VHH binders against EKC/KEOPS complex subunit cgi121 (cgi121). Designs and how they scored, part 140

Target 1, 174 residues: EKC/KEOPS complex subunit cgi121 (cgi121), of Schizosaccharomyces pombe (q9p7j3)
Amino acid sequence: MILPLFPETQVHVFVYENVSNCAAIHEQLISQNPIYDYAFLDAATILYKKQVYSAIIRALEDRRDEQMKTKTIHSEVILSLSPKTEISSAFRQFSMTKKSKNIVVVKIDSKLTEEEEFERLDKLVEGNRVEFSDEELQKLIDFKVLKKNYKLDPSTLENPLASILSSIALRGYS
Short names: E, the ipSAE of ESMFold2; O, the ipSAE of OpenDDE; V2, 0.75 times the mean of E and O plus 0.25 times the DockQ between their complexes.

## First folded at step 16 (VHH)

Design k8 (from qm1 with W102S; framework vhh_6qgx_2; at its last look DockQ between E and O 0.96; V2 from the best seeds 0.00; counts 0 for: pae E 2.1 > 2)
Fold by ESMFold2, look of step 17:
Structure k8 (fold): chain B 174 residues (1-174), chain A 123 residues (1-123)
Amino acid sequence: as target 1 above (174 residues)
Amino acid sequence: QVQLVESGGGLVQAGGSLRLSCAASGFTFSDHAMAWFRRAPGKEREFVAAITYTGSYTFYTDSVKGRFTISRDHAKNTVSLQMNSLRPEDTAVYYCAATYASDYHTERAYEYWGQGTRVTVSA
């Protein structure tokens, strides 16, 4: 997929459920193995496709403007999901951990078709791929975690999208 | 309540050795990567070395590779930096830092910082 404001940047997003090897993937991430250069997110923190796309757009805007805070575009996506500016906190809240069961995986600057990227990713992830859709994400979300991460109260939980997107877009301006 | 307390700094002749230590408390030490940064006179604070939360991987800036060794002790909640073959260019305040992130070279990734310990290397 190509975002209109970033015509040279191909992005793919994959969702896996019942992943059995998150501990092994996590080991590769902490060693900074370049084969694992993706953003691995805990699906328990992701409710909407637009949540992920908004974080990707924010990360790409910061890269364009030379305002990235993290080393890679994929780590910048993790930061961009957070309403706060603290990198360590964003990783704690949104990144896949060795105990994660379901994940959302983002590849930015892909030189491959979606199928080709999937074939590579599928060799790394031991789990069941599901569609990247609001329907599938809603099955994997933990609403307690979502509420905590974005400080949603009962009045905003009926329509949390606007609050979440505002948090992503306005981070650093409050 | 979070504390990172460095010790072991001091004055040493070029070619000598020092061992820095950092005692950690008030957070979950075992899930944080630990690092040393340094600030030399007139320079920006720079990355020196990091060790993953497991202790399995270490990272060093090029100018200290082969001379400095980072290690951690999970039983004592400490991180150490063994500094050998010291040069006047190593003169700096050395800071211990902790992060949950796996972005080890980026100063802003570190959420907890010590007050620093001064190392002076005399020609």
Scores: ipSAE 0.523, ipTM 0.817, lowest interface PAE 2.1, mean pLDDT 91
Fold by OpenDDE, look of step 17:
Structure k8 (fold): chain B 174 residues (1-174), chain A 123 residues (1-123)
Amino acid sequence: as target 1 above (174 residues)
Amino acid sequence: QVQLVESGGGLVQAGGSLRLSCAASGFTFSDHAMAWFRRAPGKEREFVAAITYTGSYTFYTDSVKGRFTISRDHAKNTVSLQMNSLRPEDTAVYYCAATYASDYHTERAYEYWGQGTRVTVSA
């Protein structure tokens, strides 16, 4: 996938459900294994494709402007999902944990086709790949977690997308 | 109330050893990676060592590899830094820090900090 604002950067996003080895993946992540150079997100925290794209775009903008707050572009994606400026809070809110069952995986700066990247990632993730769509994400979301992460109230619950995108875009400006 | 309290600093001769300790309270210790940073006179704070939340993995800055060892005690909620073969360039205020993230080398990733303990290594 190519983003219009970043035509030279290839991005891939994958969704897995019923993942059995999240604990093993998490162990590799905390060890900083370069083979696991992805952003692993808990699907329970993701409701929209645009939410993920918005975070990716913000991370890429930060990198372009040499304003990254984290060490890697993938950790910057995790940070960019959060309305908070604290890195630890962002990881707590959005990153995959050992207890996760469904995940969204983001790859930035891929040199492979989507299919090739999938084949590589499929060796690491023991789960069922599903379509990256709002329909599939809605099946995996935990609304309690979503409401907490973005401080959604009854007035914003009817159309939470606008609130989520605003939170991502305006992080650090409140 | 979160608290990190460092101890064990002092004056030591080059080639000597010190053991720093940090006592943590007010947060879930077992969920956080712990680290040591240091600030030398006239320099910015720099990463020294980190240990993952289970203690399974450790990370070190190059200049201290083979000389420093980071460890943690879950029963006591403490993290320690064993410093051997100390050098004058190790002179600094040493800070204990905690993070939920896996970005261990990034100072900004750490949400909790101690007040620091001074280590002075004489030639």
Scores: ipSAE 0.760, ipTM 0.879, lowest interface PAE 0.7, mean pLDDT 95
Fold by ESMFold2-Fast, scan of step 16:
Parts: sequence; structure tokens; C-alpha cells
Structure k8 (fold): chain B 174 residues (1-174), chain A 123 residues (1-123)
Amino acid sequence: as target 1 above (174 residues)
Amino acid sequence: QVQLVESGGGLVQAGGSLRLSCAASGFTFSDHAMAWFRRAPGKEREFVAAITYTGSYTFYTDSVKGRFTISRDHAKNTVSLQMNSLRPEDTAVYYCAATYASDYHTERAYEYWGQGTRVTVSA
């Protein structure tokens, strides 16, 4: 989705499957290497493009309103995916780990084109790039993880979109 | 039950040294970054030092760089802060904290906290 309220904000989202170097990437993330200034998410937690864009929009709204809870906009995206306002828990729920196999990478405020970001990320990520689409995401999701993270009941698990989006939009107010 | 228990605080003269320890229990210590924060009388809590869950990287606030050293012992589930060349401005209650997040300087990022140990540095 296009971000109507933030039309000047550059947003790129990338999906990689069968990533073999997640442990190496994770080391760079915990060392706070500025080259890795992206939100690195475990694809097992992401079912829809709208889920990612809803979290991005929430993070940008919190930045606009001077209400960010984390140090960086990319950490704020990770927090914004969570139905709770607990930073540590959000990272545990949504961030890639050294054991991740498939990842979703978000870049906000890029000074590079999408093409240039792909060139950079392809050097950092040892995996197969796939399109950012609902079809590709649905091949990578873990429904047990999704259900746990969003506290989904069995009746909503087969079509959880509205529940997920509501959880992201109303976190801390629900 | 999650618990972080600090020890090693006390009174010391300027130029002296103290070693603070924090014993962790009730969570997976090896998956969490550990940090020390401090609160001086009449001031807000501030970041002092952090160590990654691997122990490979450490972070310090500028005023303590070269004087303080943070370390961790996975076998004992303990994080320590060696404080050398202490100054009166280091007088504070020191808190041990744990987080799964890689946002080490943000107080809100820490989900587990100790009760604190008092350090007083005389002029």
C-alpha cells in the first residue's frame, strides 16, 4: 500500500526465503552496526502486506507526534507490529533470530532507490529474493506464531486480517 | 518468578573502586542483554553500560568510558560492573536490567529490573 499521510517518506519492503546467514546478520544487529539499519523481521510472523504497512504507518504517526518509544524508526516498526507496548516482548515476537529461515526487511527514509537498496541487501543476505506479495508471504507464515502473537481465537485464524490490523492500530488502547 | 538482585554497593572515597554484581533468575539469561542504569538523588534514571547476550559487545555512557567495565558470567547467571576511578558525580542507586531487544540505551526497552544498590562516593 501507498502511504497517503506520508507521501514523501521513502518505504521499501523486501522478502527473502531460505536465508542461510541469519546468525551472521543477527550478530550485526545486536552490535548496532549502522549498515544494518533496517527492521529485520521473521517472515513466520507476517501474513499480509497490509500488516507490514499498518505497522509502518503507526511508527510514522508516533514519530510525527513525538511519541516514539524506541530509539530508531525501524525499532518503532517492530514495536508497532505488537498488540502490546512492550519493546522487549515485541522484539521477541517479531524480530528475526539466528535460527530464522525467511525474513522481511523494512527500510524507512532511504536515501537510495529500491534498486540500490536491493543491491546493498543482496550483499548482506544470503537467500532467495521473492516479491513482497500476500501470495509469497502466505508461503512463509507460521500460523501458530501468528495466533500466539495476536491472541487470535480459532474462529478468526482462517481470515485474521481485520483482527491483526485492529491490534496494530489500537495497541495500548485496547 | 523473574528476579534480579544487585549487590556490592557502599561508601567509597573519590578515586576508589567498587564492583557491583547482579544475580539473575527466572528467565533465560543467555538470551537477554544486560545493563546497568543509575539514578542520582533528585535526577532521572540514566543509562550506564550494557552487554549483549553473547558478551561480545559492550556499550557505555561517555562519562564512564575507560573507568567502568561491564562483564557477564553465563555459568553463574551474573552481570558485573567494575567501577574504577570513582568520582562524587557517580553517587547514585545502581540498577540491573534485562532486555531481549537490541535497543540498549532506552530505559523503556528493559522488561526486568532489580531493586537497586546504593553507591556513595565521598569528595
Scores: ipSAE 0.817, ipTM 0.912, lowest interface PAE 0.6, mean pLDDT 91
ESMFold2 (binder alone), look of step 17: mean pLDDT 89; pTM 0.908

Design k9 (from qm1 with Y100S; framework vhh_6qgx_2)
Fold by ESMFold2-Fast, scan of step 16:
Structure k9 (fold): chain B 174 residues (1-174), chain A 123 residues (1-123)
Amino acid sequence: as target 1 above (174 residues)
Amino acid sequence: QVQLVESGGGLVQAGGSLRLSCAASGFTFSDHAMAWFRRAPGKEREFVAAITYTGSYTFYTDSVKGRFTISRDHAKNTVSLQMNSLRPEDTAVYYCAATSAWDYHTERAYEYWGQGTRVTVSA
């Protein structure tokens, strides 16, 4: 996958449903095992492909401009999903937990092809791979979680895309 | 209602030991990683040590490895820092901090902070 503003940056996004080993994955994340250097997101928080891409682009812009607030590009993706610049809150809101069931996994700066990353991740994640598509994401979203994370009201909840993207683009400007 | 209260600081001779403690209240202690940061006179705040919410993994800045030990007590909602073989360069105000993130070395990743306890190490 090629991003227009970052054509030399390798980006892969994977979606897994019915994951049975989230507790084991979470243990590897908190121990900072370098094998797990990905952004592991709870699929309950992601409604659109554009939501994930907007966060990736913002993280890459912050890295380019030497404005990253976190230690790794993958942590910066997690932060970039949040409408606030509070790292702890962003992880609580968007990262997978030991109780997650469906996850979205982002890899930036991979030295591997998409297929090679699939082979690697399939060894780490005990779940079913599905297509990274709006259709599949819509099956996994929790609208109550989405509403809470982005402070959506009834007027925006019916078609929240623009509001979500604006929140991601404008966070950190105050 | 969130509080982190440090104690155990003081004056000690080089080569001596101190044990710092931090009592946490007003948040779910068992879901947060805990850390110690320090700020020496005329310097910025720097990472010292962190412990995961499970207590299973610890992280240290290079200058304190082998001398300092971080631990936590879930029953008492406390995190502690055992400081051995203290050096004059360890002189600082020591701060307890809590985070839900696993970005342990980043000061900005910490959501809750104590007021600090002063440690002075004389030559």
Scores: ipSAE 0.802, ipTM 0.904, lowest interface PAE 0.6, mean pLDDT 91

Design m1 (from qm1 with G26E; framework vhh_6qgx_2)
Fold by ESMFold2-Fast, scan of step 16:
Structure m1 (fold): chain B 174 residues (1-174), chain A 123 residues (1-123)
Amino acid sequence: as target 1 above (174 residues)
Amino acid sequence: QVQLVESGGGLVQAGGSLRLSCAASEFTFSDHAMAWFRRAPGKEREFVAAITYTGSYTFYTDSVKGRFTISRDHAKNTVSLQMNSLRPEDTAVYYCAATYAWDYHTERAYEYWGQGTRVTVSA
């Protein structure tokens, strides 16, 4: 996919359910294996496509403006999902864990097509690919995790999209 | 508040060795990576070494590779830095730090910090 504000940057987002090898993937992530240079997110934390896109756009803006706080663009996506600018906390809140079952995987600056990245990821992830859509994400979300990560109250929980997007765009303002 | 406590610093001659230790008394870092950073007089803090929460992988800055060894003891909740073949350029205050993130070289990725232990290497 192409983002209107960053037409030169190729972005792919993948969703996998019923992943059986999360512990093995996590081991590759902590070892910093370059083959796993993606943002691996726990799907329990993602409710909307716009949530992921907003974090990607924020990360790309920070890279453009030489304001990145992390070493890689993929780590910056993880940080950008958080309402705070605390890297350790953001990874705790949004990154996949050894116990994750469903994951969202983001690739930025890919030289491959979406189909070619799927082929590559299918060799790394032992799970079922599903469409990156609000409908599929809604099946995988954990509302208790979402509420905690974005500090949602009962009045915003009915329609949390605007609150989530504001938290991503305006880290540190509220 | 969670703060790490370093020990083992001191004065040593070039070519000597020191072992630094870092402990947390009230918090276990079983899911955190642990690292050592250092700050030389008049310089900014720099990465030295890190070890993953499993202890299976280690990372070092080039200037200490082969001379320093980071290790951890999960039962004792400690991380150690064995420093061999010390050089005057290794003179610094050494800090231990902990992070949940796998962004080990980035200072601001670390959530918990010690107050440091001083290492002086004389020619």
Scores: ipSAE 0.816, ipTM 0.902, lowest interface PAE 0.5, mean pLDDT 90

Design m10 (from qm1 with T28N; framework vhh_6qgx_2)
Fold by ESMFold2-Fast, scan of step 16:
Structure m10 (fold): chain B 174 residues (1-174), chain A 123 residues (1-123)
Amino acid sequence: as target 1 above (174 residues)
Amino acid sequence: QVQLVESGGGLVQAGGSLRLSCAASGFNFSDHAMAWFRRAPGKEREFVAAITYTGSYTFYTDSVKGRFTISRDHAKNTVSLQMNSLRPEDTAVYYCAATYAWDYHTERAYEYWGQGTRVTVSA
């Protein structure tokens, strides 16, 4: 995918359900293995495609403006999902854990086509690919997790999209 | 509630050794990476060493590679820094820090910090 505000930036987003090797992937992430240079998110935290794209756009804006808070663009995506600029907390809130079952994987600046990235990721992830769509994401979300991460009240929880997007865009000043 | 308490600092002559220890409480030690940072007089904090929550991987700044060893003890909730072949430029206050993130060299990535322990290396 190509983002209108960043037309030269290649972006791919993949969704896997029933992943059996999350512990092995997590070990590769903490060792900083460059083969695993992706944003590995717990699907329990993602409700909408727009939520992921808003975080990607915010990360790319911070990179453009030389205001990244983390070492990699993929870590900046994880941070950008959080309503606060607290790196440790953002990873605790949104990143994949060794006990995750469903994951969302983001690749920025890929030199590969979407199909080539699928083939590469399928060698790393032992799970079933599903479409990156609001319908599929809504099957994997944990609303209790979403509520806690974005501090949603009961009225906002009925239509949380605008609140989530505002939290990502304003990042602690909302 | 959250505490990181450093110990083991002191005065040592160049070429000597010191072992720093950091006792952690009030958070899940076993799921956090631990690191040591230092601040020399008139300078900013800099990264020294980090160890993953599993203890399987370690990271060091170039100036201490081969001289310093970071380790952790999950049973005691401690992280240690063995400092050998100490140099005057190692003189600093040494800080213990904890993070859930795997962005080990970024000071801002660390959520919990100790108050520091002073190390002075004389020529």
Scores: ipSAE 0.846, ipTM 0.923, lowest interface PAE 0.4, mean pLDDT 91

Design m100 (from qm1 with T99D; framework vhh_6qgx_2)
Fold by ESMFold2-Fast, scan of step 16:
Structure m100 (fold): chain B 174 residues (1-174), chain A 123 residues (1-123)
Amino acid sequence: as target 1 above (174 residues)
Amino acid sequence: QVQLVESGGGLVQAGGSLRLSCAASGFTFSDHAMAWFRRAPGKEREFVAAITYTGSYTFYTDSVKGRFTISRDHAKNTVSLQMNSLRPEDTAVYYCAADYAWDYHTERAYEYWGQGTRVTVSA
């Protein structure tokens, strides 16, 4: 996908269900293996495509403005999903863990085609790739986790999209 | 409730050794990477060494690589820094820090910090 405000930036988003090797992937992430330079998110935390795109846009804006708080654009995506600017808290809330079962993977600035990224990630992730769509994400979400991460009350929980997007856009301001 | 307590600092002659220790409590030690940062007089805090939550990987700043060794003991909830071949330029207050993320070199990523322990290396 091409973002209107960042037309030169290539963005790919992948969704995997029933992943059996999350512990092995997590080991590669903590070792900072450059082959795993992606944002690996726990799908239990993602309800909408727009949620992911809003975090990507915020991370790209922070990079453009030389205001990144983390060392990589992919870590900045993870931070950008959080209502707060606390890096460890954001990773605890949104990043994949060794116990994760379903994951959302974001690649920014790929030098590979989307097809080549599919081939590469399918070899790294032992799970079933599904379409990046609101329908598929809604099958993987944990509403208790979502409510806790965004501090949603009953009135916002029935239509949470606007609240989630506002939280991402306004993080660190309120 | 969260506490990181450093010990082992002191005065040592150039070429000597010191072992710093950090005792952690009030959080899940086994889920956090641990690191040492230092602040020399008149300088900003800088990264020294980090160890992953598993203990399998370590990271060092270039100036201490080969001289310092970071290790951790999950049974005792401690992280240690063995400092060999000390130089006057190693004089600083050394801080223990805990990080849930894997952004080890970024001071801002660290969630919990100790009060620091002073190391003075005489010429």
Scores: ipSAE 0.698, ipTM 0.855, lowest interface PAE 1.1, mean pLDDT 90

Design m101 (from qm1 with T99E; framework vhh_6qgx_2)
Fold by ESMFold2-Fast, scan of step 16:
Structure m101 (fold): chain B 174 residues (1-174), chain A 123 residues (1-123)
Amino acid sequence: as target 1 above (174 residues)
Amino acid sequence: QVQLVESGGGLVQAGGSLRLSCAASGFTFSDHAMAWFRRAPGKEREFVAAITYTGSYTFYTDSVKGRFTISRDHAKNTVSLQMNSLRPEDTAVYYCAAEYAWDYHTERAYEYWGQGTRVTVSA
């Protein structure tokens, strides 16, 4: 994938449903195993492709401007999904947990092709890959989680995209 | 109400030992990583040691490796720091902190902090 604002940056996004080994993956994340250097998101928190891309763009902007708040670009993506600048809260809100069933995985600056990353991830993730599309994401979202994470009210619930994107944009302000 | 309460600080001669303890309440201790940070007079806070929520992995700043040991007790909701072979450079206020982001040495990742306990190491 090519981002208009960062055309030289390689970005791959994968969606897995019915993942059976989230606890094992989580153990690798807490040990900071470099093989697992991806942003592992709970699909229950992601409704739109634009939501993920907006977080990636914000993280890349913060890296470009030397304003990253976390140690890695992938952690910065997780932070950038949150409407707040609180790192632990962002991980609690958006990152994969031991109990997750469906996940979204983001890789930035890969030297591998999408196919090669898929082969690598297929060895790490025990689940079924589906298309990264709004249609597939809408099958995996938990609207209660989405509403809580972005503090959505009834007036925005029918079309929350603009509200979500604005929340991601404003998160960069202190 | 979230609380982290440190204890065990004091005055000790170089080469001596101290054990710091931190009692946690008001949050789910078992799913948070725990860490110790310190701030010497006139300095900013720096990372000392961290332990994962499982207790399976520990991380240390280079200057304390082999001298300090971090541990946790899930039944008591406590984290401890055993400090051996203390040096005057270890003089600082020691803070207990909790985080949920697996970015253990990034101070900003820690959402809960204790008030600190003072450690003074004399030559």
Scores: ipSAE 0.728, ipTM 0.873, lowest interface PAE 1.0, mean pLDDT 90

Design m102 (from qm1 with T99G; framework vhh_6qgx_2)
Fold by ESMFold2-Fast, scan of step 16:
Structure m102 (fold): chain B 174 residues (1-174), chain A 123 residues (1-123)
Amino acid sequence: as target 1 above (174 residues)
Amino acid sequence: QVQLVESGGGLVQAGGSLRLSCAASGFTFSDHAMAWFRRAPGKEREFVAAITYTGSYTFYTDSVKGRFTISRDHAKNTVSLQMNSLRPEDTAVYYCAAGYAWDYHTERAYEYWGQGTRVTVSA
C-alpha cells in the first residue's frame, strides 16, 4: 500500500486470528531476531484501520523530521499508537504478548511485494489470515483494553474513533 | 514504590575487576528487561549491557564485549554486572535500569532508574 504523504514508502498490514505460537514469536522479538523486524501488535488494542494508519503516518513524520524516539521504524509505530511518549508503556499497551491470540503485523520499507510478505509471514505465524478491514478488526477488539489505553469515558465508547485519532495526533500534548 | 538500588562501585586499578549489583523492588521484576548504562565525566549516558526478562539473551556495547557479563537472579530480584579487565575509560557512574520494551539500547525505553554507583579505574 501507498500512503499519499509518503508515496515512496511501502507499507503492508496483516491480520491473523487464532494464533497458536505467540510465545515463540515473542521469544524471537525479545532476542531481536532481524527476521521478525515488524511491528507485532495485539489485535485486542486495534479497532479501526485508521488507527493503524494514523500511527504509521505519525511514525513516518517523526522519521522524516529526525524526531524518532526508538531505534526502528516498527518500534516507532508501536510508540505512536500510545497517547503517551513513554516507550515501555506503549509496548505494554499495544505490542503482542506471549498470551496474545490475535495479532496485527505492520511492515514498513519492505523490499518484497505484499504477496512475498504473505509467504514469509505465513511461515512465521501459526494462525488464520483475515482481511485488514474494520469489520474483521471489530471482531478481535477488547473494549476494556481500548478504554484503558485511550482513557475513554462511557460517552465516547460508542463512537471512539475521533478520540483515538486525536490521541495519536496530539501525543505529548494531552 | 519502585526502587532500583545499585551497589559494588569503588576504586580499582586497570586490569582489575568489580561486580555491580542492582536490587529491584516495587514492580514485577520477572516481566522487565534490565540494563546497565554509564555516564563518564563530561559525557552523555551510554548503553553498557542488557538482559531479557527471561535471562536467555544478553546484549553488550562493543567496548565491553568479552570483558563484562550481565546476569539476573529472579529469586533475589537482582541484576548484576561482572566487570573484568577494567580500563581507565570504564571510569563512570553506572546506572541500573528496567523497562518492558525490547528496544534495549535506547535510554528512553527504560521507565525505572537507579541513582547510580561510581566506578573509578586508575592507570
Scores: ipSAE 0.736, ipTM 0.872, lowest interface PAE 1.0, mean pLDDT 91

Design m103 (from qm1 with T99N; framework vhh_6qgx_2)
Fold by ESMFold2-Fast, scan of step 16:
Structure m103 (fold): chain B 174 residues (1-174), chain A 123 residues (1-123)
Amino acid sequence: as target 1 above (174 residues)
Amino acid sequence: QVQLVESGGGLVQAGGSLRLSCAASGFTFSDHAMAWFRRAPGKEREFVAAITYTGSYTFYTDSVKGRFTISRDHAKNTVSLQMNSLRPEDTAVYYCAANYAWDYHTERAYEYWGQGTRVTVSA
């Protein structure tokens, strides 16, 4: 995928359901294994493609402006999903855990083609790859988690897209 | 209420040893990485050592590799730093910190901090 504001930046997003090896993946993430240099998100936290794209754009803007809060662009994507600039809190809210079952994986600045990244990730993730689409994400979301992460009340929960995108765009300004 | 309480600091001669301990309460110790940072007089805080929440992996700044050992005890909710072959440049206030993220060297990633324990290494 090509982002209009960052046409030179290669971005890939993958969705896996029914992942059986999240504990093993999590161990590789905490050891900082460079093979696992991706943003591994819990799909229970992601409702829209635009939610992920907005976080990616914010992370890329912060990198461009030399204002990243984290050491890697992938950690910055995780932080950018959160309405607050608290790194540990953002990871607790959005990153995959040992208990996750469905995940969204983001790769920025790949040296590989999208097909080569698919081949690599399919070896790391023991689950079923599905299309990165609003339809598939809606099957995996946990609305209780979404409500807590974005502080949605019952009225905004009925149509949360604008509130979610506003929270991501205003991270660090609210 | 979250608390991180450091102990074990003091005055030691160059070449000596000290063991720092940090007692954690008020959060889920077993799912947080723990780290030690230090701040020498007139300088900013710098990373010293970190241990993952599992205890399986440790990370050290180059100047302390081979001299310092970080460890944790899940039963006691403590993290410790064994400091051997101490040098005058190790003189600093040592801070215990807790982090949920797997970015161990970034000070901003740590959400809970102790008040620090002073270590003075004389020549």
Scores: ipSAE 0.765, ipTM 0.888, lowest interface PAE 0.7, mean pLDDT 91

Design m104 (from qm1 with T99A; framework vhh_6qgx_2)
Fold by ESMFold2-Fast, scan of step 16:
Structure m104 (fold): chain B 174 residues (1-174), chain A 123 residues (1-123)
Amino acid sequence: as target 1 above (174 residues)
Amino acid sequence: QVQLVESGGGLVQAGGSLRLSCAASGFTFSDHAMAWFRRAPGKEREFVAAITYTGSYTFYTDSVKGRFTISRDHAKNTVSLQMNSLRPEDTAVYYCAAAYAWDYHTERAYEYWGQGTRVTVSA
């Protein structure tokens, strides 16, 4: 995928359902194994493609402006999904856990093609690949989690896109 | 209420040893990475050591590798820092911190902090 403001940045997003080895993946993440240098998100927290893209754009803007709050661009994506600038809260809200069943995986600055990254990830993730689409994401979302993470009221839950995108774009604004 | 309470600081001569302890309460200790940071007089807070929530992996700043050992005890909700071969440049206030993240070197990743315990190493 090409981002208009970051045309030279390679971005790949992958979705896996029914993942059976989340505990093993999580062990690799906490050990900081460089092979697992991706943003591993719990799909229960992601409703729209635009939600993921907005977080990626925010992370890339913060990197460009030398305002990253985390050590890696992938951690910055996790932080950028959160409506507030608190790293631990963002990881608790959005990152994959050993109990996760469906995941969204983001790779930034890949030296590999999308096909090559999929081949690599298919060896690390024991689950079924699905299309990165709003339709597939809607099957995996947990609306209780979404409501809590973005402080949505019941009326907004029927069409939450604008509120989510606004929360990501305006977070940490003072 | 969340609390992290440090103990074990004091005055020691160069080449000596100290063991710092941190008692945690008010949050799920078993889900959090634990770390030690220090602040020397006139300097900013810096990372010293961290341990994963499982206890399986540890991380150290280069200047303390081989001299300091971080460990945790889930039954007692404590994290400890064994400091050997102490040097005058180790003089600082040492802080215990907790994070729900694996960005261990980043001060901002830590959501809970202790008040600190003072370590003075004389020449």
Scores: ipSAE 0.810, ipTM 0.911, lowest interface PAE 0.7, mean pLDDT 91

